# Ledger of designs, part 140: VH-VL binders against q9umr5

Target 1, 268 residues: q9umr5
Amino acid sequence: SYKPVIVVHGLFDSSYSFRHLLEYINETHPGTVVTVLDLFDGRESLRPLWEQVQGFREAVVPIMAKAPQGVHLICYSQGGLVCRALLSVMDDHNVDSFISLSSPQMGQYGDTDYLKWLFPTSMRSNLYRICYSPWGQEFSICNYWHDPHHDDLYLNASSFLALINGERDHPNATVWRKNFLRVGHLVLIGGPDDGVITPWQSSFFGFYDANETVLEMEEQLVYLRDSFGLKTLLARGAIVRCPMAGISHTAWHSNRTLYETCIEPWLS
Below, E stands for the ipSAE of ESMFold2; O stands for the ipSAE of OpenDDE; V2 stands for 0.75 times the mean of E and O plus 0.25 times the DockQ between their complexes.

## First folded at step 7 (VH-VL)

Design q53 (framework fv_nofazinlimab; at its last look DockQ between E and O 0.03; V2 from the best seeds 0.00; counts 0 for: pae E 3.5 > 2, placed apart)
Fold by ESMFold2, look of step 7:
Structure q53 (fold): chain C 268 residues (1-268), chain A 123 residues (1-123), chain B 112 residues (1-112)
Amino acid sequence: as target 1 above (268 residues)
Amino acid sequence: QVQLVQSGAEVKKPGSSVKVSCKASGGTFSDYAISWVRQAPGQGLEYLGYIIPIFGTANYNKKFKGRVTITADKSTSTAYMELSSLRSEDTAVYYCARTQYDILTGYSDHDYWGQGTMVTVSS
Amino acid sequence: DVVMTQSPLSLPVTLGQPASISCRSSQSLVYSDGNTFLNWFQQRPGQSPRRLIYKVSNRDSGVPDRFSGSGSGTDFTLKISRVEAEDVGVYYCMQGTHWPYTFGQGTKLEIK
């Protein structure tokens, strides 16, 4: 039988958004137990990411315990950051495939059309003033806000992304790296027409330098230092990169070709 | 200069609710946190929560167990605090406050407070 | 929640003499960026609170230099080098490191 699948949603999202993904899994992998975690939905998705990680951890423990052969994670948008943190903090996880579906893995630096609902246009150059404070860090978007022009503030004030990336010294960095490396496969999905994740290459651990030129994963300091295991995973052949053009941010979980190409092969 | 003006004093019965407004002028409203703090007569200060208006949601002190709701209307530059299921111990002056965030320190070097709104809960 | 404990709670002082207020937190106030978000507020009779000191020792704009803050970790002090008549009021320490942010009980400063 197929390993259970756990689905983690994104910002301003809920379990209903994944109805088509559930249909695709049921059609190709009948009998698979799929759990879409219905936590921190809607505006609750703005709660601190560490609070979300704790809540999702509590929800996944019994699912993993019932499946000693392993489980898969499909984690969309902000949910991909929650899942990466889960893999780091859980010393007893049994995740085979971690499928990161258009997630801002290296952070977000954009006030795109989707985020205009949250922000006025031209906000991105000033959002660091809010985000890199204790007040701002109580909201999820600020937990992964990554301003390439204020690297010192990011490195010192980020309570989430700088920690799970190993970009700031902390006592758990070695243990978190060890835990993360127990994953079987890291499947990175995203594309240039997403319209929300900025830069879209963040879904592949790419990000801006100080000139807003995108450096790819292998050029990132976190990769070169192997701070949380990316170089080790790539050397094992455990990283799958599956870019696809023509898909907007809200359509990743409702595109059959994307599912068949990028997701289905990893749901053993 | 930034100014915060609150709605007027209210007298309420136990079990009812109250909604206090805080109108900001003289700055960019949506970029800053608006805090709500109360002070019972002769007592100290207590945080209820704060909102960053651009996010449209608040961080609440769990002591109030869902009785407090903080919202913001970006179009009118007004924050609101609603306290439900009022009790006599909710009698207090309710303040709104904001800071100008300094990118170098994470604080403004000048704070702004509303004038306070007295809420009296009596039978 | 972080408990902030002030001492003394009542502080009668002679005009022109120094005053000192202590504040202790139940846990460290050092944030991940190395900053300590310990603030001091003054509330004059009948007025809204006013911040005097932020991040332990930094005076807000327009605060007289007779006010100074010091301390680290869990133990903090506000000093007034020469108390003036306008300093009458209640002084609060407040921590902004750990949500929910909390105040001390207050210290009422009076001229004796």
Scores: ipSAE 0.396, ipTM 0.741, lowest interface PAE 3.5, mean pLDDT 88
Fold by OpenDDE, look of step 7:
Structure q53 (fold): chain C 268 residues (1-268), chain A 123 residues (1-123), chain B 112 residues (1-112)
Amino acid sequence: as target 1 above (268 residues)
Amino acid sequence: QVQLVQSGAEVKKPGSSVKVSCKASGGTFSDYAISWVRQAPGQGLEYLGYIIPIFGTANYNKKFKGRVTITADKSTSTAYMELSSLRSEDTAVYYCARTQYDILTGYSDHDYWGQGTMVTVSS
Amino acid sequence: DVVMTQSPLSLPVTLGQPASISCRSSQSLVYSDGNTFLNWFQQRPGQSPRRLIYKVSNRDSGVPDRFSGSGSGTDFTLKISRVEAEDVGVYYCMQGTHWPYTFGQGTKLEIK
């Protein structure tokens, strides 16, 4: 039998968005129990990510308990950060494959239609004033806003990304790293034509430096310091990078070719 | 200057499907959500669901038990509402409406409405 | 689902006199961000609904100042200081805080 699959949606998503993915899984892996978690959908996806992590944790714990052989996680967009945090705080998770589907794993600094929709009167260059304010971190999008021009504010004000990355010291950093390293495989999926994740390399733990030059994962401090286990995972062959061009952000979970190439191999 | 223009009236048989369109103009389609609301003759307003085109996500009123499908085409600034397994009680004027969300200020809910589309379901 | 209860359902008014419509929700409409998503709509005969008030007390552009919204939590009121002939129609309150969004039954305003 196939291991159960747990799906975590992204910003303003719902379970309906994954109807094609469910069809693909059913066709290629018949009998697979797929659970799309119907939590924090729509506007509720703007709630603080730690709150979401707690909610999703409560939902996945019983699923994991019933699957002693392990489960797979497919986490889309913002959901990928939720899942990474989930795996960091859970000392008893049994996740085999963690599939990060076009997630801003190293944060977001985009000036896209997404941003315009969420902040109609704000520009990317000024969003730090909101996101790193005393109240800004009450919104999920600000929890992983990563302004490369205001690194001090990010490191000090980010209540989520900076912590799960181990970029700011905290008493749980060692334990979280240990927990995250329990994952069998980390499958990173994304691509240059995403149009939302900015930079798109964030899905592969790449990100801007102070000059907005994109550096790859191996150049990031979090990797070099192995602050949450990326270096260790890579060394043991547990990281899979699956870039794909020609896919927009809203199509990652519905593209058949993407599924066959980047997702299906890790569901067995 | 913002306008929502809906497709024309429909007459359908029970068990069939209807698809109503709503074309937006005078604004940026991707900046808004499109909602669908219906009104049976002489009755009140009932919410069907909405779509956020840039996210490709839709939220539905579970009352309709999966009979409603809302889609959007960003290239044509058009939203669609399809209702399947039609019943006589589905006879109503169907409206599309525009909604904007701002994290800083909250909603601008349903500030513009289409002219409505009459859907008649009869044997 | 959140139940929105309007009163009265029928409102005959003499021209020039004030009118008041009440809307009560079955639970608080205060959202986590502190906003209250309560709207008032006007639907004139044969027309589409038109939003008059959003977030309890904000008038839309072009809405006469004789219309005002107030309230908090679960109790809301739409007031018309001086009813005019063009105000004839059905008025609906709507909550946009809890999914699915729901409307009141409607209040039919008529001239005596």
Scores: ipSAE 0.443, ipTM 0.787, lowest interface PAE 1.3, mean pLDDT 93
ESMFold2 (binder alone), look of step 7: mean pLDDT 89; pTM 0.924

Design q54 (framework fv_nofazinlimab; at its last look DockQ between E and O 0.17; V2 from the best seeds 0.00; counts 0 for: pae E 7.4 > 2, placed apart)
Fold by ESMFold2, look of step 7:
Structure q54 (fold): chain C 268 residues (1-268), chain A 123 residues (1-123), chain B 112 residues (1-112)
Amino acid sequence: as target 1 above (268 residues)
Amino acid sequence: QVQLVQSGAEVKKPGSSVKVSCKASGGTFSDYAISWVRQAPGQGLEYLGYIIPIFGTANYNEKFKGRVTITADKSTSTAYMELSSLRSEDTAVYYCARTQYKILTGYSDHDYWGQGTMVTVSS
Amino acid sequence: DVVMTQSPLSLPVTLGQPASISCRSSQSLVYRDGNTFLNWFQQRPGQSPRRLIYKVSNRDSGVPDRFSGSGSGTDFTLKISRVEAEDVGVYYCMQGTHWPYTFGQGTKLEIK
């Protein structure tokens, strides 16, 4: 039989959003136990990401305990950051495949519809004034905001992304790296037509330099220093990159071709 | 289904203020922009400002130069617009609207409008 | 402020015939994310406005297929392929790219 699949949703999301993904899994892997975690739904998805990580940890422990052979994670958008943090903080996880479905793994620096409403006369260059404050860090969207033009503020103020990336010293960094490295495979999914994740290469651990030129994963300091195990994982052949064009942000979990190409092969 | 219900018509004297309420039911409003738009008799539409209740952020059309205050009460799903130092040219129907976008995802196919509140400013 | 200019301001149309409304902006409406926030609204007599079209060409839920939007940059058009009696009212274009957001003067569609 197939390993259980745990699904972690994104911002302003709920378990219903994944109905098509559930259908695809049932068709190709009949009998697979699929659990879409129904925590921090809708507006609750704005709670601090560490609060979400703790809640999702509590929910996954019994599922993993019932499956000693291992589980798979499918984590969408913001949920992919929750899942990466779970892999770091859980010394007892048994995750085989971590499938990161269009997640802002290196952060977000995007002009989106919400930015024009939040800063109607301002550009994305001003969100750091809110996000890199104690008040701003109480919102999940600010926990992974990554302004390439204010690196010092990011490194000092980020309560989540700078920590799980090992960009700021903390007492758990070595243990978190060790825990993360127990994952079997890291499957990175995203594409240029996403429209929300900015740069879209953040889903592949790429990100902007100070000139807004995208540096790929292998050019990032967190990779070069192997701060949370990314270089080690790539050297093992455990990182799979599955880019796909033509898919908008809300369509990743409802596109059959994407499922067949990027997800299905990893559901053992 | 989402419904926006506004407070009733008001008659005001020049120099006074008016506060119009807009209560949302049948859906969420805090993660959307809540806009205020007015329409003078026989004329077109004019944007006053909006609030994003989840962030508490309000933005105003500079034309009104501090005469407009927009607030929201998330516990009652109610937005408020107050216009002070009223003039005869402020006579209009005032509408609230929940905008088409969820602020953080950008996806919504429909906006919703209140029924309008007539404000008449006369001496 | 971005000025939105509609033409014509009055549009008498025979039932079942096409109608076309133009809207021109004083500045490009292309936002830095590539989207063009040009909307079309309908206001029937005695009613609140209703959005018909968003982002140039996307119909709102429940809007008949006879309504279509097109254009780019600064020049936009709303078309009604076959005018019906329920289409009478005032039509507004509106830009949501540059704060403050602004409306055109309106086009009154009426049966002749």
Scores: ipSAE 0.013, ipTM 0.523, lowest interface PAE 7.4, mean pLDDT 88
Fold by OpenDDE, look of step 7:
Structure q54 (fold): chain C 268 residues (1-268), chain A 123 residues (1-123), chain B 112 residues (1-112)
Amino acid sequence: as target 1 above (268 residues)
Amino acid sequence: QVQLVQSGAEVKKPGSSVKVSCKASGGTFSDYAISWVRQAPGQGLEYLGYIIPIFGTANYNEKFKGRVTITADKSTSTAYMELSSLRSEDTAVYYCARTQYKILTGYSDHDYWGQGTMVTVSS
Amino acid sequence: DVVMTQSPLSLPVTLGQPASISCRSSQSLVYRDGNTFLNWFQQRPGQSPRRLIYKVSNRDSGVPDRFSGSGSGTDFTLKISRVEAEDVGVYYCMQGTHWPYTFGQGTKLEIK
């Protein structure tokens, strides 16, 4: 039998968004138990990511317990960060494939429609004033806002991304790294035509330097320092990078070709 | 029941400023945006801008070229609209309206309106 | 800015007869999430605007079923199946998809 699949949605999202994905999984892997976690939907997805991590943890623990052979995670957009954190805090998870589906794994720094709506008079260059404030960090979006021009503020004020990345020292860094390294495969999916994740390379742990030049994963300090295990995972062949063009952000979970190419191979 | 109560009528001289208040009750102030719309006598409706109180961020119609300032006090559930450098053509009834977060609810907004505030600009 | 064009601007109607107001937008009002943020407002004489319809065809609570909205993309219609005396006022369409949000010119409904 196929290993159970757990799906975690993104910002302002719900389980309904994954109806096509479920269809594809059922078609190609009949009998697979797929659970789309219906937690923190809609507005609730704005709650602090650590709160979300706790909620999702409570939901996945019983699923994992019933699947001694392991489970697969498909985590979309913001959900990808939730999942990474989840795997970092769980010392007993049994995740075989962690599929990060167009997630801002290295953070977000883009003027998207989301930002224009929430911060209509603020350019992305000014959002640090909000996101790195105490009240700003009460919102999930700010938990992974990564301003390359205000690295000091990011490192000191980010209550989520900087911690799970091990960019700021904390007492759990070693343990979280150990826990995360329990994953069988880290499948990173994203692409240049996403339109939301900015830069799109963030889905592959790439990100802006101080000049807004995009650097690859291997050039990031978190990789070089192996702060949460990226270097180790890469070395043992556990990281899969699956870029795909022509896919908008809201289509990653519904594109058949993407599924067959980037998702299906890891649902064994 | 949700209510928006605005401040009273204003008479202003050209070049001065006016600040209109809009107090919300019967709902969660932080869950909605407050919009400002005006209507000149016998004319249609014109959008001025809106504020998202939880973030304190406002969006303005560029037509007003920076003359409009929208603020909000979450502690009193009150939004404010200030219009500076008043002109005779600014004479209008100014409305506040509650607006939903489109991305959150998927529904259109402006479901509740204040009673309006008449602002008269004359020499 | 998105231009909202209503027609007619004046609408004299006999009591009990149907009425129809058209609203056309200069560009598609379909939002990124697939929703269309087109509202219809009623403004009775001396009153604040009242939302009748949201998202093209949804009636607000308390709005009689004789009011209906329809349309897609750039063409929208408000219909009143049987006009009543209380329906006298100005009706506005409004798009909330593109900033700045804009209103139609208004349609003045009067009883003949």
Scores: ipSAE 0.019, ipTM 0.582, lowest interface PAE 5.3, mean pLDDT 91
ESMFold2 (binder alone), look of step 7: mean pLDDT 89; pTM 0.918

Design q55 (framework fv_nofazinlimab; at its last look DockQ between E and O 0.03; V2 from the best seeds 0.00; counts 0 for: pae E 3.8 > 2, placed apart)
Fold by ESMFold2, look of step 7:
Order: C-alpha cells, then structure tokens, then sequence
Structure q55 (fold): chain C 268 residues (1-268), chain A 123 residues (1-123), chain B 112 residues (1-112)
C-alpha cells in the first residue's frame, strides 16, 4: 500500500551508507519497495552534476513507470541537488514527497569533508578562482559552490545551481518551474550541528548575503520572484521544514529519532 | 619562476604501460591545473586530460578514458600520467603543462611546459 | 569533440612581411559566462610549446606586440605584423571551452 521510495546518495558516498534507513522503512512501512540507486559512487560523485542528473533520470524512469500511483524521493547532501534538478527536467515525473536530507540547496561556502582534510578553512575565499572556470565546472563541488563575495562570477559561470535556481535566464526556466511544481511535498531536513553544509541553512534555502549574514528562504530573491516555485509551494502548504539539532552530516540517515520525526510521516 | 621537470625517455613494448612524472618547482603546486598533452613524431598536439590537485581527481579526454590515469602527489609536488595497453601509435613526446587558472593570483597570463618525455612503443 | 581546423597548414613568408593564420571551430567557443577560451600556441623547432594568446586576443607576458589575435564565435585569426627569423615554427590554436580540449592541426611557418 506504500509508494515506492527512491534514495539518492551524496558526495563520496555509496548505496551501502543507507542500510540503516532501509531497516527503519522496512520496520515502519513493511512492504515498501525501496531502491537505493548505486550510480556515481565514491569518486564518481565528482562528475558534473548534469551528467549525474542524466544517469539518475535513466534509472528512475522505469521505477516511476511501474508505480503510476507515485513515488517518494529521499535525497542526501549533494544528492538533494540532483533530485531537485530531476524534478525540473522530467516533464512527467510522479513524485509525491521529495525529502531533502541535509542538502546544500542554495549552495555551499565552506569546507567539504575532502577540502577540510587537505586544506584549512581559509581556502574557501579563493576557491572561486577554480570553480568559476570551464575546467572547474567539470567537478560537482564547483557546480554548487556559491561564493557570496563573487556573485557576478557565480551567476555567470555556474553550470548548474544558478540555472536550477532560476538565477540566470535560460530557455527552459518556465518549463522547469512547471515540472518542479508537480511535486506533492517538499520536505526540508537539516540542522545547526551538521558540520559540513555551510551555511547549514542552505538545506532550508537560506544563504549568506555579501556580509555573510544568513538570509532565510523568504528573504531570498529566488523566493520573492518565485523563480522556480518556492513561494507557490509555500502558499500551497507543500513545504515542510524539519530542523533537528545534534546531528552530524554523516548521521542523518542513521538516526532513528530523525527518521521517525522528519521522514516517516511523508512515506505514504 | 615555475619549472616543470619530466622523467626521462622510455622504450616500451606493445601491451605494456608507462608512467611519466612531472615535478614542479619554483611555485605552488596544489594551486594549479596540470595538463598532459602528447605529440607524435612530426604530428600535432593532442590533449590527454588534466588534474586539479586540490580535488585530487582528473578530467580525461574520452579517447583515452580506459587507458590513461592522471594523479598528483602534493607532498612531492609531482604529477603523474600513466598510459596502459600501449600501441605503436602511442609513440610520442608527452608534455605536462600549467596553462590554466592560478588559484593564488587569479587568471595566469603565462604558461609553463615540461621539457617533454619521449615514449617509444615498438616490438 | 570540438574540431579545430587551421588554414593554411604551411605558410612560407618573407622576413619583415605580415602573416595570418585562420582557425575555425566546429562549435561556438563562447562559454556561458560570455568568455571565449580560444588560445594560440607557438612551438619553435626542438622546443616545447609556448602560449602566445589567451582568450582570443590577450597576449601572454613577454610576447612581442607584433602578435595579435582576433575573432569570435567559431572563426579566429592569429596575425604577425612583421615576421622575424625567430618566429619560425608551428602555430596551434586550441579551445578550452568544451571538454575535451582540442588543438588545431598546426600551421608551419617558414621563411621563404
């Protein structure tokens, strides 16, 4: 009786990371068909996000076709950006709940696990030099890097985030908005103790202004202009915000209380 | 001033592999994209791929995807290119180059090339 | 892959006279940020390549002002206003807009 669930992983990740989430779903919603997509694992998660979107699209089409009543998406970290792009580019998707699990929806301006290990956090002020170039945009991290101090470069060079946010005009913007608005619910999950998503409010469509003051979703130009449908979804009562403190980035999919509070209610 | 010094010439048999090194000095290694380009005798230039050491992974020319591996070792300021399943048509001079953005200073208005490494593939 | 086509492939020239090399791409080289990543390289006999021009028309540091680049979209030109003996070599255009990055076939400049 439960709609199928499709799980999309994040950067430097694989399908195995979600074994506990699968257990929780099986216990609370027995009989649910859950598919954790095993594409772009490990270092392959650095491939351009549009390439990942195409690959995941090919994988979800047959699953959606076998479930005409609809499906749910659970999309973790970088995977939440892949899923949002899927909702925009698929003319006839049948997603009911899109569950965005600690995803950098408005971008990232801080350490990734990889960069923090290799370089001090001070490198964030200089990454725009690499990321806002054609060769930098061939790596997924740069596809959603959002330097609040170099907004001109972001708006002009971003091959992914500036497009799916409707921050740069393009011929598909109207169609993508229409497609995204077919989602039943948008469930936003994240919290202040994540430690990786920077600012953590990016998971709720918040982000830094030029002074590194966090503006909430309702203060963002993309919301105010309703560029891809956030204002419409909120007015429709389709946006669910589920913040939870005390959870680190790698623990979102293995915390039972988080699952029961923020995920389980949306797996109809 | 940046200098790129490559490993010496190699003679290989078909089906084997070769690994060419490119050591950077006189500048910062991790802050640059390092490219690999080859030139068959009497022929033009052909791009193999590049690595951005800060990400630790490479972008490859699809023509070589299954056969080329590009890596970097920050501790020794050295980039490597390994080409496997060698054929006679892989006989070429292999160059490393720094011809892209410098993350420390912004856009670079000067490029740097290694001296080239001759790889000869014959039976 | 973007095909880069140079013309002519061989260019004999008299010392002190101008030279012009054409480069055409199979696709527009305008990147989404408005920049055009078209470069020109020189390879003197027995030497590694050297970049002369980046982003269509910008000379690298230390490149003589007799070298100039122009063009847009798919059609580009390298000009040498007066050829010197040191200019002998092969000249390549290269695009850095679309992965994989590709070179033209080369133009061999020789003194008549």
Amino acid sequence: as target 1 above (268 residues)
Amino acid sequence: QVQLVQSGAEVKKPGSSVKVSCKASGGTFSDYAISWVRQAPGQGLEYLGYIIPIFGTANYNEKFKGRVTITADKSTSTAYMELSSLRSEDTAVYYCARTQYDILTGYSDHDYWGQGTMVTVSS
Amino acid sequence: DVVMTQSPLSLPVTLGQPASISCRSSQSLVYRDGNTFLNWFQQRPGQSPRRLIYKVSNRDSGVPDRFSGSGSGTDFTLKISRVEAEDVGVYYCMQGTHSPYTFGQGTKLEIK
Scores: ipSAE 0.337, ipTM 0.715, lowest interface PAE 3.8, mean pLDDT 88
Fold by OpenDDE, look of step 7:
Structure q55 (fold): chain C 268 residues (1-268), chain A 123 residues (1-123), chain B 112 residues (1-112)
Amino acid sequence: as target 1 above (268 residues)
Amino acid sequence: QVQLVQSGAEVKKPGSSVKVSCKASGGTFSDYAISWVRQAPGQGLEYLGYIIPIFGTANYNEKFKGRVTITADKSTSTAYMELSSLRSEDTAVYYCARTQYDILTGYSDHDYWGQGTMVTVSS
Amino acid sequence: DVVMTQSPLSLPVTLGQPASISCRSSQSLVYRDGNTFLNWFQQRPGQSPRRLIYKVSNRDSGVPDRFSGSGSGTDFTLKISRVEAEDVGVYYCMQGTHSPYTFGQGTKLEIK
């Protein structure tokens, strides 16, 4: 039998977005119990990510308990951050494959239509004024806003990303790292034609430096310091990077080729 | 300046599907969500769902049990509503409407409406 | 789902007289950010709905000042200070706070 699959959606999303993914899984892995968690759907996905983590934790705990051999997580977009945090705070999770599907794992700093939809009267260069305020941190998008030009504000005000990254010292950093390292495989999926995740390399833990030059995962301080276990995971062969071109952000969960190439191999 | 122009009237048989389009102009398509609402003859308004084109995410009224599919084409600034397994009770005028969202202020929902598309389901 | 209850459902009014429509929601429409997403729509015969009021009391552009919205929590009111012939139609309240969004039954305003 196949391990259960738990799916976590992204911003303003719902379970309906994963109908094709479910079809693919059912076709290629018949009998797989797939649970798409319909929590924090739509506008509720703007709630603080820690709140979401708690809600999703409550939902996945019983699923994990019924699957002693382990489960797989497929987490899309913002959901990928939720899942990473989930795995960080759970000392008893049994996740075999954590599939991060086009997630802004190192944060977001895009001035795209995506951003314009959320902040129609704001530019990315000024969003720090909102996102790094106590009020701004009540919105999920601000919880992983990563302004490379305001690193001090990010490090001090980010109530989510900076913490799960271990970029800001906190008493749970060691434990969270230990917990996250329980994952069997970290499958990172994304691509240059995403159009939403900015930079798209964020899905692979790459990100801008102060000059907005994109640095790869191995150049990031969180990797170099192994602050939450990336270096350790890579060393033991537990990180899989699956970049794919030609896929827009809204198609990652519905593209058959992507599924076969990047997702299916890790559902066994 | 903002206009939502819907496709023409449809006559369908029970069990078939209908797809209504809603083309937006006078604004930036990606800045808005498109909702669909229907109104049976002589009846009130019923919410079907909405799509956020830039996110590609849709939210549906569960009452329709997956019969409704809302999609969007950003390149043509057009949203679509497809209703399958049509029944006589699906006979209604279907409206699209625009919603603008702002993190700072919330959202302004359904501020502009299309002209409506009459869908008649009859044997 | 949130049930929106309007009253009255039929509203005959003499020209020049005031009109008032009540809308009650089955639960609070105050969202966590403090906003209350309650809209009022006007639908004239043979036309698409037109939003008159948003967030309880804000008039859309072009809406005459004889229209006003008020209320909080679960109780809302649309008032027309002086009814005109062009005001004939059906009026709907709508909540946009809780998914799925829901409408009142509608109030048919007619001239006596």
Scores: ipSAE 0.472, ipTM 0.795, lowest interface PAE 1.5, mean pLDDT 94
ESMFold2 (binder alone), look of step 7: mean pLDDT 89; pTM 0.918

